VHH binders against F-box protein At4g00755. Designs and how they scored, part 23

Target 1, 377 residues: F-box protein At4g00755, of Arabidopsis thaliana (Mouse-ear cress) (q8lg03)
Amino acid sequence: MDFVNNLDTDTSLSILSCLDDPSDIVRASAVSRSWRQFVVKYSLSKNLCLKLFHQLSNVDHIIETSNDRNGESSEAGSSSLMDTRLLEKEHRAFALLARGCMSSPIESCIADAIRASSTDNYPVESILNTLEKRDRIGRTPSYWSSTGQHKTTVPESLLYKLIGDLCLITEVSIHPFQAYFQRGHPIYSSHYVRFRLGHEKDNSPHYNNSQDKKGEPGKSSIESNYVWTYTSQEFSMAQENRLQSFQLPEPVLCIGGYLLVEFLGRVQTQEMDGQYYICVSHVKVEGRSLAKSFRVENVDDNGKFGLKVLSYNDPKKMEEMDAEAGQDMDAEAGQSQLRNLEQLLNLLHRHPLDVVDYVWPDESDDEYAESEDEAEP
Below, E stands for the ipSAE of ESMFold2; O stands for the ipSAE of ESMFold2 at other seeds; V2 stands for 0.75 times the mean of E and O plus 0.25 times the DockQ between their complexes.

## First folded at step 8 (VHH; framework vhh_8fcz_2)

Design q3 (from k2 with W53Y; at its last look DockQ between E and O 0.01; V2 from the best seeds 0.00; counts 0 for: pae E 24.4 > 2, placed apart)
Fold by ESMFold2 at other seeds, look of step 8:
Structure q3 (fold): chain B 377 residues (1-377), chain A 119 residues (1-119)
Amino acid sequence: as target 1 above (377 residues)
Amino acid sequence: QVQLVESGGGLVQPGGSLRLSCAASGFTFSSYAMNWVRQPPGKGLEWVSGISYSGGSTTYADSVEGRFTIIRDNDKKMVYLQMTSLKTEDTAVYYCARYPDYWGTTHSEGQGTQVTVSS
């Protein structure tokens, strides 16, 4: 019922600080169409999204479906009306994005296992096995294995495609493999793990064709064809036979739909050959997919991209269906959008507290996190 | 360009103590786990201790557990190794290190600091 009372402090302050007269704030609260126009005019939905997800500063343009052509019209050739149309378009897109980040279900976000940096005994011990939760199927072991190395410093990586090119990632979980068939039942974990999120470099056919004509074939490897726009901290990984969950400090919006898992520091040698291996039985990624509402188009060399809106929910359909309806429909739509933004803020700032040296609930990575006690004995 | 500068080594009798320091620059220190690695005379590198990016998790090689303590200060971009109950087999050049990134990685270790435990 009351917009200001239902908004968090940061959102309410941001809205209020954009008005230079207290009477304008009172008028905006009393007139729902005027309030919606205030939110649109000052780009509050866009600015909130940019504050939460800095990668969205790379949105170059917004692409709407042909059904949006049948929506509210604007006069061509007027700069004031074109500015209003642009701001309305931005509002619709970013309000929908914020809603999706809040309302989409948490789900497993891996669509495909693409490649590993090395694979022992290919294809038997390939990355595909990491999609299986079990470490064996019947009598057959299920795990990915790196090749052996005499140096502990040689890293390994696993590359995955996500279920959409716009996913909000919250958690990655990894199960190191225990070789139950080897003497001593060794566990082939790594010292650390690191996650990267990003996109493929192929931003247009003319770019790739031009690079081929300039002619350094093979210098671009498949790994060099990805751009990583997010790189996590290096998490400690325990040498323990269990699923280990790594909650990202904040949810991360992945533009382009690729995940790289890096394994840093080899721990365990195989007795037979004295070489260090890294072996993983399962990788799981959890987050919210926005693939039903959005696509990412034409990521260029500067990271700029088109944000294509595939479907609007209630705001556009309710406005279109109820265009002749009274002010109550505009008030309900505007209040619903602000409520969704408030809920997103509460969700993403759910842990603004001083959580002392915890990153996520799984304490397997923090061997000393259990004690803050004064007792030393 | 990554730079790691170790200091604090020296000559110590068995049972003694030393504190090693490592000053880091040229990278976002608070995003990386840090490690101490040592090279005994005539032998290869061996891992000694590691600390997670936040300092919330520490690990130690079996040979030093209970005697060595790794500490980091992200504001000052420093890593320390407090060594106690030193043994002659702890004689080595000690390096502060981060593990290499998958691509473009070279020389993620400092110049080292000599620790000599003698008698």
Scores: ipSAE 0.399, ipTM 0.784, lowest interface PAE 3.3, mean pLDDT 74
Fold by ESMFold2, look of step 8:
Structure q3 (fold): chain B 377 residues (1-377), chain A 119 residues (1-119)
Amino acid sequence: as target 1 above (377 residues)
Amino acid sequence: QVQLVESGGGLVQPGGSLRLSCAASGFTFSSYAMNWVRQPPGKGLEWVSGISYSGGSTTYADSVEGRFTIIRDNDKKMVYLQMTSLKTEDTAVYYCARYPDYWGTTHSEGQGTQVTVSS
């Protein structure tokens, strides 16, 4: 029996408007024609998406790549027919977004490391090292380091580009770096970490430049060139050598594809200079990328944009199809000539290939014992 | 088989408190928003409160806002309705419901729990 027939319209709208599970709206629209017409007429898919992700309020229009839907029955007509076509188009797009937010696989969402607010010993200790899980490659340490500060209150930040224009972010994980080669094997975490998600400001240049990563003061440029539509709570971070995972209270839709990780409260001094540092060996971001289903286009000066639908295929099925189809789809999504060259040059600079391949030092715990021996008085 | 079992109702004086419970089984509880609805004597169903699948968003009817609190426990597959400052107009049979399968008393699992507020 149809729920709508048991309750009046106002009560049905009140019940449905309290949902924050996009899959419930999608399943309701498939139950019967009367339910589908109700969902479309009252824009329930669009309104649910807006309730869950206020960032979508900047969507000005929907753009479709092709007219290959078999459900499209008309091209143009009267004003009442045009209104119906608009509502149906919005329903299709937001229903797809709702499906993607619930059914796309959880995956790593960082595409590129852009800039740190400061970098000690640039480029050796740059943000690019945080993309590597290991805290060392062969005998060479792999981590980002801030510059030193005498005050504990000077924050630091790391800026990343996410995969595609739309990502639903669920979790950020951070591995603080333990300086195994320093006396006492100190860990350079911060007291707190905070996450911001957002986009570049209109007319802002894309600023992924190696010179911007020299550890110069770029923090004002980051804040002036980006709009943060979400800011998390401050999470306590332990001074422990492990990957620490920070689950967002609710999944967050990032439109425009930028993540800022802010480190608040310095904890550990370096013995050599008595200054506080923050060092990170790895940053990982997990979520559901909608990059295969959507793009952002036609961004105007007011931050309004078009939401372009690339494909109405099931996002879960598309991920399976991409894995079956092979390397070309993966390479297209992740390629960048400049990023690849920077990563290769940094690897060769930090991890000489011939030295790692042909030098067979005693790679047992004695390497760490040499650092530990220096730390014991 | 999907089941929603309401409990915790009873007779209480105006100004009193009750906590209703809903035990869920037979479906993936953590994937569904949950609601409380009620049916006062001789009237149709009235929506009371809703809670998102994660518990991060709650909503309330105007008539109960500030007096009732909806809570869920996804590990125990439970939904609760903490009711305080009860009024005689709160007298009803209370049902929990999941969207989209459980919306109504006569056509879903669960028989509800009676709340009677009288002096």
Scores: ipSAE 0.000, ipTM 0.098, lowest interface PAE 24.4, mean pLDDT 71
ESMFold2 (binder alone), look of step 8: mean pLDDT 83; pTM 0.853

Design q4 (from k2 with Y32H; at its last look DockQ between E and O 0.01; V2 from the best seeds 0.00; counts 0 for: pae O 19.9 > 2, placed apart)
Fold by ESMFold2, look of step 8:
Structure q4 (fold): chain B 377 residues (1-377), chain A 119 residues (1-119)
Amino acid sequence: as target 1 above (377 residues)
Amino acid sequence: QVQLVESGGGLVQPGGSLRLSCAASGFTFSSHAMNWVRQPPGKGLEWVSGISWSGGSTTYADSVEGRFTIIRDNDKKMVYLQMTSLKTEDTAVYYCARYPDYWGTTHSEGQGTQVTVSS
């Protein structure tokens, strides 16, 4: 039975407004033409998405590749037909967004390491090393190091680009570096970490790896070129040589695709110079990427943007198809090889001949925690 | 304006107990980690203990672990340091603190509260 047809509008709205799960709205729109018309007419999918992710209030308009002509203004004619067309477009886009946020697979969301606030022995101990899971390549250590400081209160930060313009971030993980080659094998964590998510400013240059050296210190550039729409609470770090995971209290929708990791409070001195350092061997960010479904266009000074729909295919099915075809594995293998080459080139500046013999990483030795696909009986 | 006000110090015998308090205002207290640091006579500041934003994670300097307990109350915007089994080397001015970040967050410490452990 289609109870929407048998109830007045106010009663139907009261019932549907009690839905807690956006997938229930999507299912409701599939029940009948009458139910779908109701969901579209009252913008129930859009309003639920806005309730769950306030960042979506900054969506100025929806752009559809298949139904929109680039540069075309609204058609003259019936304003009633235009209003209906707008509501249908919004419904399609926000229904897709809700599905992506709920059903896209959890994956690593870092695409690139952009800049650290400081780097000791640049470029050898640069932020680029944090993309590597292991803390050494042959005999050569692999980690990012801050510069030394005599004060414990000088913070540090690492800036990363995410894999897409729209990512739902759930967890950030950080592996502090243990200097196994120093007396006492010290661990250079910080007291706390904080995470920020955001986007570049409108008038900021678009960063390009081919034009700028990555890992170069740039505190003023980080501060002046980004808008942070989310700032996390300050999490405690342990002085432990392990990947430490920091679950965000709620998943956060990152629009514009930038993550800043801040390290607060220096803990460990280096014995040789008595200065405090922070060193990190790995940073990992987990979430659900909507990059195959959406693109963010024209973020303005007020944070408003156009939400472009690239494909209405089910995000979960698209990821499964890509995995079966092996395209994501080929791309990840290629990116891993490129990162290893970048690390090798950085190390060659320090130890040209003997480093070459010992530095080349073993791609087959990559360590993972296994994912469990089955529930226990 | 960030404001931190310490209290609860005093004179105690070795083996005694004290509870220090810190009242916080001027910032979103429940989003920030909080710390106790101390300055022994004639020495520099040393970190004593820290507590995460929620209170779910606590850390201690080796010299105080097992004897001191850091506690926070986000509803009252308070941080406490429960000190037990006090030793003469715990004599210091105690400050509560939050660390600064890049965006000009003021590192604030109050005037501190004196703890003196002596017979």
Scores: ipSAE 0.425, ipTM 0.808, lowest interface PAE 3.1, mean pLDDT 77
Fold by ESMFold2 at other seeds, look of step 8:
Structure q4 (fold): chain B 377 residues (1-377), chain A 119 residues (1-119)
Amino acid sequence: as target 1 above (377 residues)
Amino acid sequence: QVQLVESGGGLVQPGGSLRLSCAASGFTFSSHAMNWVRQPPGKGLEWVSGISWSGGSTTYADSVEGRFTIIRDNDKKMVYLQMTSLKTEDTAVYYCARYPDYWGTTHSEGQGTQVTVSS
């Protein structure tokens, strides 16, 4: 029975707008042609997505993989038929996006470590060391270190590329490094951390060129080359040698695929020079990647972008198909920026045996075992 | 308070074998690399072997490579040193340590265990 046709539009909207679950909207659209037409006509899938992730208001248009003729003649325009086609396209895309954001598996979302705001003993103590859960590569300690500073208020940052242009980020985890080779075994944590998500600045037809020269430390190219559309609260960070997890208050949809981790408030001086440092052994980012279903195209100066649908297949099924087919994305090695590739090659040159250990990561059961260690007798 | 308790030392003939144990408490064991260092009679500390926090990477001093094996068990918070083909120059007090450092803190975390290799 057609429940929607028995009620006025405002009552039907009130009832259907109470749906919190994308599957309920899909279910409603499958009940009858009238229900599907209603869901499509009033953009209920799009409105659910906007309710969940306000940044999707910046979607300017939907692009599907198949091209069609969109050059309309002066006589071809039927406003009702053209609007219906656009609403159908929006419904399909936003329904898929909502499903991906709710149902895709949680996974590690870092593809590349791009650069740090400063690096002591470059490249040995570089951001690359933060990608793996280890405090050692053979005999060499594994951590990123800032340069020293006399003021506690000078921040530091680590910049990462995510595994896709569209990732739903839920949690960032950071393991501060304990400098066991120094007297007192100090821990070089910061007082606070803050996270930013965003995209690289627009690439116009005149191509602005990356003018970032390797070897200019302290250059603020991070602020100049990136747009941060989300900035978290400041989270308190403990001076403790453990992985510390920071759950975002709500999942955040990253448009454009970049994460900046900011360290605020230096707390630990090095005894020999009296300067403050920040050192980190691991950064982990967890979320849901939508890279198999969507691509973000051409973010403009107003933050508007095209949302390209790559496949309407179930995101979970796509991941199973890729694993079964034996194809893996070589995103880190093949998609890395030149700076990250050069850092990896420098590591291989400097520590050939230890890098083999690094690229074959240790098996770890310690996330649960660390809870056992925190109990005091 | 960090504690490392070494055991398993003793008197053994040249060419013999011995297994040292180290029980750890007071810190997050699975997040730290572990090491064995030794102090021969009348000499300073000498690093012997190290193992990564997960156990996937091991390193050895040249003088013991091929004869000693370092092993860890994160569930039991234990580190072991399996010693074989022992020589008289292996005679020392053996300490387990979180770090391969020479800055004087490492051997004060444990009592050490005496290994004596003699006819």
Scores: ipSAE 0.000, ipTM 0.110, lowest interface PAE 19.9, mean pLDDT 72
ESMFold2 (binder alone), look of step 8: mean pLDDT 82; pTM 0.848

Design q5 (from k2 with A33S; at its last look DockQ between E and O 0.02; V2 from the best seeds 0.00; counts 0 for: pae E 14.8 > 2, placed apart)
Fold by ESMFold2 at other seeds, look of step 8:
Structure q5 (fold): chain B 377 residues (1-377), chain A 119 residues (1-119)
Amino acid sequence: as target 1 above (377 residues)
Amino acid sequence: QVQLVESGGGLVQPGGSLRLSCAASGFTFSSYSMNWVRQPPGKGLEWVSGISWSGGSTTYADSVEGRFTIIRDNDKKMVYLQMTSLKTEDTAVYYCARYPDYWGTTHSEGQGTQVTVSS
């Protein structure tokens, strides 16, 4: 039964505002053409995504894979028709993004190791070794080492490129190195670790030519070339020879595809020189990559960027949406999900919730200006 | 700016107990680890204890493990160091501290609080 045809606008907004999962709004758009039109008209997929991931407020425009040029105006043709086409484009992009954030498989998200803040015996003990799970390859130890310091307060950092421009990061894991070849088999952990996610400050080829070689120490290059939009809390690291996993309190959407791991507080001295070191054998980052679906283009100095859609291909979920008329599809899974949504909407229709104004922040925790499309709360 | 104010020091006899307090302001306290460090007379700084952002993990120097307990209260932005079985070697100025970070201030210690353990 098509419940949208029997709902007024305020009741429909109240019902959809109770959906906490963006994929449920996407599924609601598949219930009927009326529901899809309503979700599109009021930008419900976009608005819920913005509530969940404030970084998406920096999306300036949507770019689809076509002959369209970057930065093209949306004012072509009729203004009313173009507004409708813009809303449809936004719905498609944010609906895909919501599905990706909720249903893409959890995977390892590091593509490359870029720089360490310092490296002892470069390049032998470089950041590149942290991509290898083993602490030894043949007879050669595999780890990154900082340079030595007499003070415990000198931090260190490791910079990585992620597998895509949009990754939803859930967990970072670090394996401190135990020097099995030193007397006492010391473990060179730090007291704390902290994670930052962000993007390159300027992707111009001229700026890229000024970068140090991959793996080479370049602390000032890291400070001058990257913008960190997320900084985690400081997690305690144990002085234990094991992979230590640090679950982020909430999944974090990384725009631009860079991770910085910071090590705070040196613990272990090397007996020979009495200096403190930090050594790491492995770093792993897990999350949901949206690299097959999206690319981030032209992040400007204000953090605004173009969201390029590479493919709307999500075969499992798109097949479920198409199955409402379909044949030879897994109709049981799609039918059950659709039935659950219909039952929830019917319950809410019979017991209308109070309409609560949605606060659209221009200076709040969501940090987005009132330039958004107006929503009917 | 980051401010850390230590208190609770004093003169105690060996085997005694004392509780140090640190009031923090000027930063998002619940996102940062907190630490106690001490400076014995005529010596350099020595790390004593640390506590993770949530309070879920604590660490101690070997010399104080089993005798000292670090506690934090994120609602009141306070860190405490409960000291028991005090020894004359524990005599020092005690500081509450954040570790310097990569892009931030390199040091966030307060003025300290004196602990003196003597007969």
Scores: ipSAE 0.260, ipTM 0.714, lowest interface PAE 5.3, mean pLDDT 76
Fold by ESMFold2, look of step 8:
Structure q5 (fold): chain B 377 residues (1-377), chain A 119 residues (1-119)
Amino acid sequence: as target 1 above (377 residues)
Amino acid sequence: QVQLVESGGGLVQPGGSLRLSCAASGFTFSSYSMNWVRQPPGKGLEWVSGISWSGGSTTYADSVEGRFTIIRDNDKKMVYLQMTSLKTEDTAVYYCARYPDYWGTTHSEGQGTQVTVSS
């Protein structure tokens, strides 16, 4: 059904402009060569993506690898041929983006925890503990804690790197921490949470704040180094010991790969010092990561950037291949494993291991000879 | 066994100075934020000051900000409270306390050190 050949341009544009789903544009471009050429010529894939995610207007250019076996020549022929190559390149990139936004699996999108606005007892109560859903690591409770404040209006924030530079975010989930070891088993939640998505402002490796300890509090490094292109509504948070999910009103494309979680309004004081704390055991971000397909490069002072295509392979098929064959460790996975090792070493430093607990002798007269600190007066 | 031993209290005149010390043992001191809390006569506990594990972040109650300074020495497992411009309302028993709230309890602190500010 090649009806686009039988209609004038304005009518065809009107019909195709009614498509509001990126997948429909991708499907239209596959109907026939005539439809594909029409979609390419009038930039329908690019324009739909821009309509849905207006921050993509900051894409200055598309970067393709020379090893991706594309048809791009090293020698330009004419201005008309160059225009056609530009439109084709843009179509390929935005069609791939549209496919990724609609067909990539919904998964957890946090790659790493970067910083908290404050941390009590760093590093043992750091933001790193929020990455895994657990209530203990050995005998040590697993959570992040703010420092104490005597004012309820002092906010706190947690900064995360997402998997890749482009992620379509749908939901953020927060598990407040209940201090089961304190009188009354208080829950250190906040009244509200708010989410921001954005990118790094300064990518220079010599920037001093980039050399701070991982996970240490540092308001200046968060505020001075990031640009937030999306800010959510404030969501009411229940004072309950459960994972609480906050669905975004519409999916949000995060360009640059950073998430800030803001906690607003302190609720619970600690009995000993009378100060308000916020404590979180787990943060989960669900969405569709486009990390296997794209990278953001050359961010300038105005927020303009190059969109680099890493692979034109189908994101769904790449996910199936990775799950089937396993995935080789990359730099992000290597840093996550190092972080887990650091947590384990800190646990071992805090709680010397009892050989009987970790090594079972065949026939032993071993006894527990050392008490760990768990005393109450 | 976690132990915190406070010292350095005494009787001083208003406007005077004292330096409190807290010696820690039985835990990995450099992994914990430390705090000073105080109990005025006939009243409940009042938080005074806190310092992060590295010493890079310090906080103070409004009533003591600008007059008290908290410092720590991780090599010697000590935390200190330098008190200046003391007022009668600073009279209290001072305790040092370990965070986090989530490892063990803070109820096993020492007996504290008495600070009395009186003419």
Scores: ipSAE 0.000, ipTM 0.150, lowest interface PAE 14.8, mean pLDDT 71
ESMFold2 (binder alone), look of step 8: mean pLDDT 83; pTM 0.855

